# VHH binders against o26223, part 50

Target 1, 191 residues: o26223
Amino acid sequence: MKLLWTSQHIKVTVHIDGKVSKMDVLEAIKTRRSIRKYQDREVPEELIDKILDAAMCGPSAVDERPWHFIVVRNREMLEKIPEVHPYGAMVKDAPVAIIVCCDSSLEKIPGFWVQDCSIASQNILLAAHSLGLGAVWTGVYPLEDRVEGIRRLFSIPEHVIPFSVIPLGYPAENPGTRDLFDPDRIHLEKW

## First folded at step 3 (VHH)

Design b59 (framework vhh_gefurulimab)
Fold by OpenDDE, second read of step 4:
Structure b59 (fold): chain B 191 residues (1-191), chain A 120 residues (1-120)
Amino acid sequence: as target 1 above (191 residues)
Amino acid sequence: EVQLVESGGGLVKPGGSLRLSCAASGFTFSNYAAAWFRQAPGKEREFVSAIYSGGSTTYADSVKGRFTISRDNAKNSLYLQMNSLRAEDTAVYYCAAVPFEELIHSYDYWGQGTLVTVSS
């Protein structure tokens, strides 16, 4: 294994078999931050495809994979999202947003879809970060006003539940790194 | 030694056109993602356009429809065709390259820049 490039918090290595690792998974997890400011740059479709691929690679309860994704690039629609999602102000400034949804008809075990969509959402964040993009998870579910707002705005069927709105773009801010390790949250064998 | 050298800058009137060039040496340009940036006086450097190894392109919204990025593999060069130039396009333009397309935000190589002045 040969290290080819180090930029910011990204470690790029080439394996002896020619495979390239773009970012170590632990590095991605540890250095990821919520990004709410974006450059005046378009995000290539290829990157969105990679992100969505990652989003679909997460586990789900009994492999139910209930998730759907709405990719939003239309400026008018992006600008309307903050109207129904007050915390989503930054969405209007992003070149693209992904809305993670659950198709309830695909749910096999009640209630686990929240976990499934959470995993998908987190994978979106991590993948975005590994690809040099910034993103933030703006919660929709379980707030009914946001759920219904997003539903109406995007004509989402009743059996489909919008879960999160994730704006993405090249970052125009650098919040820095955080040390979130807390040994007091670790319990050995028992509480 | 890896080098990028920009050229083609100059004075042009609003509505005019200009073509910037970036000559690469010490590496094969076509194997890398490449981009143009610009920096106006007193402002931060900003992204203008990028071209990926596969040939796909991206643009800042401010230049979309007016600027075109391209590459000539035979000449190992990057270009920026700038049409319908505006006063706000006045800046030093830089070319940059990065070996990994997914890391386009972190360019490893930069030129010295070429000045573009748009003025009546």
Scores: ipSAE 0.000, ipTM 0.243, lowest interface PAE 13.8, mean pLDDT 86
Fold by ESMFold2-Fast, scan of step 3:
Structure b59 (fold): chain B 191 residues (1-191), chain A 120 residues (1-120)
Amino acid sequence: as target 1 above (191 residues)
Amino acid sequence: EVQLVESGGGLVKPGGSLRLSCAASGFTFSNYAAAWFRQAPGKEREFVSAIYSGGSTTYADSVKGRFTISRDNAKNSLYLQMNSLRAEDTAVYYCAAVPFEELIHSYDYWGQGTLVTVSS
């Protein structure tokens, strides 16, 4: 249920299903949508490896990189997440979920771990999208009941804070894209 | 101003049916995922069902097979068809909406709720 890491897994680009999604960064950013419906199809371990590599490549305050990740493939565990996360109902139908955590012992500057874990979460979403997968960020921190529920469910130590739960899989829905550019939010030279 | 207004609640006998409606105004409903939640006396708010951008739906295990969520974007409306009602379904039912992007921390908009009482 856990990934076994070697240097070769991280450094090798692999064609898992004979196909690799090819989109540029701006296209990925502009077309990524939250996906909550997944095909009944396994996500290859090699794609999860690529996604986690991308997650760890985000900028981090004073390079503290406090991230830890739990990869959940066990159906019984996925089915328990909605019991402790009321907005995570779609997780039980996903083939896999990634829990983004912060190890507070790695924090070098107070409070910036939230930005660090947000960056890691967004990179997971973008990497998944670029690889032909769909994902959604379901929030855990700073909601105390969800933090404690997820901690207990996955035996997470007290010094580690579960930040987000991101189910992912091959998408079974296509919401299209939105035009969200608003020039009124851009100020020149001063407010 | 943004509003979600629930209706259709009431007293019903066990085994009966009710249809809840939620009317959305003040925002482009079709751009939002929508959901039903419920809160029974003395309990925390519980997820019931959601309907997403592609028309996909998800249900809490407690209501799966008995409840059906649907939407009508032309009427800016969300519905919950509740069949085979049980005493345990007694709660205030809330509709909620969030942009199709990210269920990060909570739903953005909530209604005031409609009471459903299942009792003889």
Scores: ipSAE 0.000, ipTM 0.305, lowest interface PAE 10.5, mean pLDDT 84

Design b6 (framework vhh_8pnl_2)
Fold by OpenDDE, second read of step 4:
Structure b6 (fold): chain B 191 residues (1-191), chain A 119 residues (1-119)
Amino acid sequence: as target 1 above (191 residues)
Amino acid sequence: QGQLVESGGGLVQPGGSLRLSCADAGFTFSNYDMAWYRQAPGKERELVARITTGGSTNYADFVKGRFTISRDNAKSTLYLQMNSLKPEDTAMYYCARSPYEDIIHLDYWGQGTRVTVSA
């Protein structure tokens, strides 16, 4: 039985009446794309709150929840981020960015904080997408220059590690959907 | 666009008092913890005081009971009453907000308000 994956063009019907209908989780995952161009439009506070709520709902090792978040809307600060993050050029064009950080003092098991912050970062991306926003994950850790750059720029304490910078905004591009399913990457019972 | 506008700074003698204000426009003020920061010439920015949405306050060690942070949600305004000012308190003072305990919201840093304590 050839599961005909009919590419159902999930028309994200942005209902005009301000109630962004929550898309299905699988739809959010499958249709999410990195967005690096943004409209000249502010992101409502309510949406950021929802995104951050989602960011904190992910699992963490031994429930350590080591994550902290810096929400950046200041234009000057957004414009400075690309100076310390060469691949963060789009941040200067975003109305807002979230910096995901780890408080090392909260870590219970060494090394798992990377997974924890990754989960939080991905939840930010998915939540943003589900709310009609575009976002992109720009990696900070483990690159020392970027880590130190972001640390200095935002006066982040030494025990706190910046992990990712995620610019967000209403999308000004539509990369389209892609099928990333690869059956060759699936192994049954053994390699 | 959320904007924070600090005011109330000035020149005072040692032992004097100032009341700083921070007007918060563009966001729901009552939903955020708020804080005062300061930056002296040649020094790093440092936290002065915080106040939660519930009204709980905490202060930097150097405050030693001299400053009081408060908020008026109806006016969307944050205050810092500074008494017994010292020359060491000379700095640019800034306000900031955080929606959650583990979140710093750096949406707007105004030009700050300058406090100068000198004989």
Scores: ipSAE 0.000, ipTM 0.226, lowest interface PAE 13.1, mean pLDDT 86
Fold by ESMFold2-Fast, scan of step 3:
Structure b6 (fold): chain B 191 residues (1-191), chain A 119 residues (1-119)
Amino acid sequence: as target 1 above (191 residues)
Amino acid sequence: QGQLVESGGGLVQPGGSLRLSCADAGFTFSNYDMAWYRQAPGKERELVARITTGGSTNYADFVKGRFTISRDNAKSTLYLQMNSLKPEDTAMYYCARSPYEDIIHLDYWGQGTRVTVSA
């Protein structure tokens, strides 16, 4: 057992022979659900740091890693998101949101930043779930009004493209699990 | 993705009843929260009733006690039973679905079915 300070105010206890996460990867993938209702409870900075670390570990086209992230905790800013994202009403009720962005100056091959930012967004959802949080992906790109609205609201430069807004918090709902395995979508050796 | 197809609208006298149906092409209907909206001439679209994947219902105050929303997951169909209809209920009625794992967060709307309540 070794005690680590992961932030100025948060301690993490790590076992020499153990893991800090108790959720198996397959379990996390299969049980993750979109969560739109949150408890009145702050999310520690340590957990946001772990989620963003996971977001940046995804593969990217020619390793361009074009993602940037805006962490929004300010209640007034969260309350303005529904003004530019009509179906983003749940964001105002979340304690924090992450905006996934593409810095086009980092792009090495045209168009693949969409896959890069999709991978980062999914890693945020999965990491949040593994840490006991709930989150939901609210799409921004390629809906032009949402892209420009979010850019204006958060003072995002013209060379940066807002891709998704992901509110997160401790879940206040349990939508259950899905059984989605469909063998008819699997083709052996040939279409 | 499948289309939403509303049916069951028509002309009815005050105090009459209609049952609206919304057929959703059959793809994973049980994973969607479903709703009925209406739009009267010159007005905004307004929520009439909502039903969750778990079967919980919510109604606008102006239809409580008169309308009942229900779903049949085996038939991939949403229903709105409308009783004690009033002239004020005259509108185009739309069903909408919002898949729980939707990344766009955009309701998919059908073409609507027209309800006219007149003497």
Scores: ipSAE 0.288, ipTM 0.653, lowest interface PAE 2.0, mean pLDDT 83

Design b60 (framework vhh_gefurulimab)
Fold by ESMFold2-Fast, scan of step 3:
Structure b60 (fold): chain B 191 residues (1-191), chain A 120 residues (1-120)
Amino acid sequence: as target 1 above (191 residues)
Amino acid sequence: EVQLVESGGGLVKPGGSLRLSCAASGFTFSDYAAAWFRQAPGKEREFVSAITWGGSTTYADSVKGRFTISRDNAKNSLYLQMNSLRAEDTAVYYCAATPWEDIVYSYDYWGQGTLVTVSS
């Protein structure tokens, strides 16, 4: 029975089991979670290539595509990230991290590179999830100490701005899925 | 008014346990990541543990396996269960919250702290 009768002022609710494939875009968006615990297992280069391809497919303001990516697999370098990013402790336990950067020389319209790099970062998280990996966005920009710390650690030029550090790996945790839909945040035709 | 109020600190012997609580008000706690930090006398504030609005947890190496962070969004509360306490755990413990999935020192709502003393 897919019907639920409620109260005197009857409200018929039909529970339709619309099973969504884990490769479905909506399901991927709804089930992606920040993952901070990783298996001691390498991520193949082929999966990183797919993730970076997805990152570059995002829209950008006036097609400026200001993003550059640093792929970090060196354990010594990963272990140094928490020294310049106090909330990046999980990065040292990840097999790989991607640093999303903005090349300011590619910027065509001031300020939109933040949105461009946010889109690239989200695409990395979604692509990783769709491939069976876990990842988390750790913030770098606009925190000047983190920006300069990451820049110095990875020899990033002055005209390039590190935006986010995204550790990823095979997940060693499953935080479960939440329904975050809030109809009170939706306004029809006017505020 | 945004507030975070810690409680549960106290004096405990080495090997003992304490549970810290943090009550959040004035914002939608369930949309925020939350963390515990501590500061021992004469030391810098250090990260202890974090939990995202979704429940993913991160721990400092010094507390892994001994401390457990948890949240109860229905009660707008954050908890830190501290087991196998050591003298070096003596510090003022602070609750922090941020809308970022990544938790940041300079961007946070902070509580006033609760003192934990592990006496030898």
Scores: ipSAE 0.000, ipTM 0.227, lowest interface PAE 12.2, mean pLDDT 83
Fold by OpenDDE, second read of step 4:
Structure b60 (fold): chain B 191 residues (1-191), chain A 120 residues (1-120)
Amino acid sequence: as target 1 above (191 residues)
Amino acid sequence: EVQLVESGGGLVKPGGSLRLSCAASGFTFSDYAAAWFRQAPGKEREFVSAITWGGSTTYADSVKGRFTISRDNAKNSLYLQMNSLRAEDTAVYYCAATPWEDIVYSYDYWGQGTLVTVSS
């Protein structure tokens, strides 16, 4: 087993057969950072498939699984996203983006779709990171101009709500690690 | 020097209205999303409302239909119109600014706050 170092100085274990091992879940969670700079390198379809598989493995309210995913690789479309999402500037530099959407017709309990799509989005981020990719969660919902902008741009039906845009790529930055543990946020038995 | 300065706070009766203002200086305000937060005595700071540079708005559920956030980029100003005020709206209100690059609301700049007291 060979150890490789990513541009983020993350240890990646490579199996003898050349397959990259995923980092353990706690490592992925603790070391994940938003990545907004990407290498000029394509992301293999196999990795996108794995990421989307992970995205669909999260829980949802009453198992409603309301999520849909738009995978965007077209350069013209990637370059247009910042026009309707100004703080998504990094999307134009990414080789691929995933748009997480909710099909409201699949919703069983009103309002929980936000949690469902959040879980899916976070799983995308964690999976991407575990595979040596960088990603960032750019929020669409609940900002109306972004929601409608993305809707129009991708011809999304009215009953489907775009939730997040997640650009992905091999990272070209290293933001470093964070210690986010705060014992003051932990309450035992009562507030 | 970057500065956010809130104003407009004061004492008001339940059902009354106030308009808060925030004046920004020392940075390009129009490039930032802006938000209002509030902190009641003995409570944690909570989100109230935000507005993007493009004018898109979001509100906490507790203030929806009562509060309206707006901005004037030419004046580098943020506003919060508060109607139908309740006792539970009593708090120090803070203005904040951030480049919204993701869903994590990490605001770069904060004001010192203005006190709003709703009491009969």
Scores: ipSAE 0.000, ipTM 0.234, lowest interface PAE 12.2, mean pLDDT 88

Design b61 (framework vhh_gefurulimab)
Fold by ESMFold2-Fast, scan of step 3:
Structure b61 (fold): chain B 191 residues (1-191), chain A 121 residues (1-121)
Amino acid sequence: as target 1 above (191 residues)
Amino acid sequence: EVQLVESGGGLVKPGGSLRLSCAASGRPFSTYAAAWFRQAPGKEREFVSAISSGGYTTYADSVKGRFTISRDNAKNSLYLQMNSLRAEDTAVYYCAAGYTLWEEYPSYDYWGQGTLVTVSS
């Protein structure tokens, strides 16, 4: 039994035994889509571990690697996220969410933790996609109400800043593809 | 919360023009992606055009070259300039807004009540 999920750029085949078709890096980058509808299926811990391993492999400013991750599977906790994140309604329907955080005590160069956590967040999205999962980046930082809401909900210490909430699961939607290449944004030699 | 109110709909002859407006209130409109959708009698709601918070535009093939979407963040307003109107453009037109911050595609969580556009002679 195979599940086929297709876009204009890629055809993903997922076996009932949990095995997935491979895609190359460029395909993954070009065909990743924000997924907000999820099947009522658990995501195996092994896949979450692979996603988090990929997240931690990103570059960071002066190798500061300031990221910490909270993995949320508890249904009651997932249902509370939309109360403090108004654009996180889809989190209620996800089997799991990852909260990307910055531990400010690990920061070596001022301000670059935002780029570092952005890189980790994007790696989560790409890794999830490559494994046959869907995910979406919902913004937390720099929106003060969301930062404080998420901090209180998950007992996050004052020196740690919640950056993004990424719900993920097996996709229950198949969005169309995008062609985003714009040559007018490419300047040869000079502006 | 964002509230959206459309205006500018009406009766127009084939080949004519109309400009739709959408007024936003509530949170700062400039941070939202905005879009126009339409629904003709007996048909599903369909995408017409979108504009990102950065001003980048997309159009459905059926309206490309005839319609122009624009925004005025100082006035918290979205516009749709419709030229060379056809009978098949007859529909209720809806303004929509969604937060894109770090989302690639807006979840259009805010919708107006719609404004009717009728193209007939």
Scores: ipSAE 0.000, ipTM 0.154, lowest interface PAE 13.0, mean pLDDT 83

Design b62 (framework vhh_gefurulimab)
Fold by ESMFold2-Fast, scan of step 3:
Structure b62 (fold): chain B 191 residues (1-191), chain A 121 residues (1-121)
Amino acid sequence: as target 1 above (191 residues)
Amino acid sequence: EVQLVESGGGLVKPGGSLRLSCAASGRPFSTYAAAWFRQAPGKEREFVSAISSGGYTTYADSVKGRFTISRDNAKNSLYLQMNSLRAEDTAVYYCAADSPFEEIVYPYDYWGQGTLVTVSS
């Protein structure tokens, strides 16, 4: 039998296509999908601001918050990303991309910046979804060629590490929701 | 859900041409980014070319200007037109398709069994 799970009645209000929608936190988490096909439609600056605000609200090791963000809207620059990130072909189709970076000068505890930037990246995906946008995380770190390529392309200083490239836009696909709950991965008391 | 079958490989002389085909079954190609990879004997698999769902193409530097990737969504097929072939292009060529799954490193979760291309005089 299908496992029934109900909302705790937590709601977030969003604007989508001129209409106000409500999406609770669990609904946002469970229905978010990687979106790789976008409408030819600009994303307002106000939505990007909301997404970046959400990105910076994640937990961070020793509160180091080492993340910096580059917002790319320039068509020529977006078209150059697949040259240094071959699996990022969809970035050319997106109206905007966010590059999540770690400023290593802000690092207070070795190695945890990876978790910090992962949290920021996931918050970008969830916030975009809650606002009626689609996005996908394309990995950069720890792949040396991608890190170096993105650094050179965007004039990123040596002490800053590009972590992920996240194209986003209004979705032009609907892959549906996945049922991923697997009780065999839950161990009670012991392995 | 996608199953991929490559064809079109064979023996060709340097400077020759081959057209590889990849037929997909299951979910339509139009919902996927798709790519060609190759693996020479004793070497790791390397990227050759990709096409996005929007039709934008990317090529490895070693094949730019010589290879052309295309797809026919009505036939659920991906193609690689290979021109001006070199001995260094000798490899098993693999078709790959992105999945509708969540993943962040390598978007190609579906792979074919490969088709051998030998460039030799």
Scores: ipSAE 0.134, ipTM 0.538, lowest interface PAE 3.5, mean pLDDT 83
Fold by OpenDDE, second read of step 4:
Structure b62 (fold): chain B 191 residues (1-191), chain A 121 residues (1-121)
Amino acid sequence: as target 1 above (191 residues)
Amino acid sequence: EVQLVESGGGLVKPGGSLRLSCAASGRPFSTYAAAWFRQAPGKEREFVSAISSGGYTTYADSVKGRFTISRDNAKNSLYLQMNSLRAEDTAVYYCAADSPFEEIVYPYDYWGQGTLVTVSS
């Protein structure tokens, strides 16, 4: 078993068979940061597949699984995303982005798709981090201008709602870890 | 098991209104999420609107502000009020239902046979 270190000094275990083990789930959650700077390095398709697999493993309301994913590698399209997403500037610098969408025709209980797609988006972030990649959640829904912008740009049908744009890449920054625990946000039995 | 039967379709002029009904039989309708879909000639079936067992509603963008989904649990019925109808609303409209208390796999567990809505001058 070989140990590798990511640019964020996260220990990654590589098995003898060449498979990379994921970091401990609590470690992934606690050490994950939004990454907005990326190396000039391509992300292997195998990693994207693993990330999307993770994205589809989250729970959803009545198991409706309303999510769809657009994987964007085209440089021209990546560069156009910031034009319709003012806070998505970093997307143009990423080698790949995943757009999380909801197909409303798959929705069984109205309104829960936001939770479903949020869970999928977070799983993308955690999986990316565990694999030595950096990512950031750029919100699309519920801002109508962003929703419509992304819809037009990618010719997304009206019954499908773009939810988030998540650029990914090997990190070119290390913002460090944070302690976000706040006991004042914990209430026992009652408020 | 649930059986669904749509009614209320017909010919209407642009700008007109129509109300579709879906009658459910079998299990109590209140235990199901319900939806309307439509399929125009030569096009794929598309989502129109849905309503949860609790009454939460959602709509396709193309029908927002014009269509209203509702349900009457006492009558085991689902409705679609369609106002300001357009030529592009011409389609066969289908009623669908799924139980939120069971594992649900797409598509919806139960479907009607559809009712034709034609919007023409």
Scores: ipSAE 0.000, ipTM 0.224, lowest interface PAE 13.4, mean pLDDT 86

Design b63 (framework vhh_gefurulimab)
Fold by ESMFold2-Fast, scan of step 3:
Structure b63 (fold): chain B 191 residues (1-191), chain A 120 residues (1-120)
Amino acid sequence: as target 1 above (191 residues)
Amino acid sequence: EVQLVESGGGLVKPGGSLRLSCAASGFTLSSYAAAWFRQAPGKEREFVSAINSGGSTTYADSVKGRFTISRDNAKNSLYLQMNSLRAEDTAVYYCAASYVIEEFGPYEYWGQGTLVTVSS
């Protein structure tokens, strides 16, 4: 059977029964790691829907919510991303990638769309982790050659800015633990 | 223009120590995530340690507690202090750097490598 890739689906709320461990918010934040190696397994559309729902729940400057998302499952398209994004080599091996974009026509305050799209990108990473998936944020903006390359590859209009490419899938690696707490970066009352 | 050059490799006995250096030119290393990788003959290249632009470090479980990664921003250099060396640490060690939002790679700039041999 020939599989066709499509981004046309309704948003759905699904209860994942027995497939993911319960994880509190602090645990999710502290244990999320960048994953660049993926199992040769498809990610169900229901999990992508949950991730995108979480992405859109982030705060944004003046509630502008300028984000748009492209869901890429087409193998030929995924294989072309490394040609325009040097740090996107792992994307060709992922079953799916999400491109986070800013629609500048939705922008209410200049420049804050970068923070808005960063928030959406982080929510994608956390949601993926909570659902038993792995993901990595590969940067597009502010690197002009990558912005242009991704725009051309996915027919993105000039008023829309590609911000990040996030491949995701079932993890095929465990990079180990990370202990990042540094009390020397905490200042009381003043610098 | 942009270049990473490793030094400090050599022959060392088990239990010994070595300090590897990586000199960066053509860019400001402190603005980049930087890492050490190694590759033993017939093995896949593996991650050893990384330091992000903010100075946070991570280590592979196989080297944690024995190796220490550090930077000298004034010298535009990256270091790997290797203590309690074992035969399985024998490999070519590579310095890598990238300017990415993600802290620990993938890496755009690579050195040519320096050989570390741990044997008697």
Scores: ipSAE 0.000, ipTM 0.149, lowest interface PAE 14.1, mean pLDDT 84

Design b64 (framework vhh_gefurulimab)
Fold by ESMFold2-Fast, scan of step 3:
Structure b64 (fold): chain B 191 residues (1-191), chain A 123 residues (1-123)
Amino acid sequence: as target 1 above (191 residues)
Amino acid sequence: EVQLVESGGGLVKPGGSLRLSCAASGFTFSDYAAAWFRQAPGKEREFVSAITWGGSTTYADSVKGRFTISRDNAKNSLYLQMNSLRAEDTAVYYCAAGTSAPYEELVHAYDYWGQGTLVTVSS
């Protein structure tokens, strides 16, 4: 989707203290969980702008920054995503979804766009969590049927590859936290 | 408490059939995608089949046409019908449930796991 009425930048929004609890980076990383159940509440445009600003701040191979984003709020379009993405049933119940795409014409080094779009996707999840929202990464690339299904559904050009679909909303579930630290995966000086 | 409990494993002859069941409790099973994985001694855990809450199915090439995955949300249960069994199907079979992930064939896509049920195919 084109933002034809804007400056072609993610809008900077004024921070409102006390409205949303702020967490430090380590807390955000450790407490983020995949959220698939959403309240029937609109997500303000200003929060989406903050999330997309964060998505674009990730490191990128040779600074190619090949990512593009489609913001989907249209209920009919959200309801069609499960038809082309069989593991995306929760998307139809979300108030908004972000489709992370790679513009292959911006790629400077072959293959690194996958890492670039993975970084952007993770930043969306972390930013959403830090703002009191819930989100989940649903995979598109490299599954050819999903790539072509999403491309067709959203009129995505052939040189652009849909990478992930991330539904977002105010969470209607609280799965709790996990302790994932495993010292057996840390090797000092050698394997 | 969250639990997935597999049953139906056992000893069968080559060419035989088995039906595995997985009973889910402690969570809303119908909200989750579900899958079967297997692990033979000395090998990594291998994807077998997955099913979405919409009923769409995915199969590993090694089992396609021989195995059928299904679910019954009213009974919080997942099933694997295994036909034309071969010696190389011998493994511990694990039930898994999880959320949408980039690769539903990957172990890390699943939040909940059963303890496994042994399937031995031998004469």
Scores: ipSAE 0.000, ipTM 0.164, lowest interface PAE 15.3, mean pLDDT 83

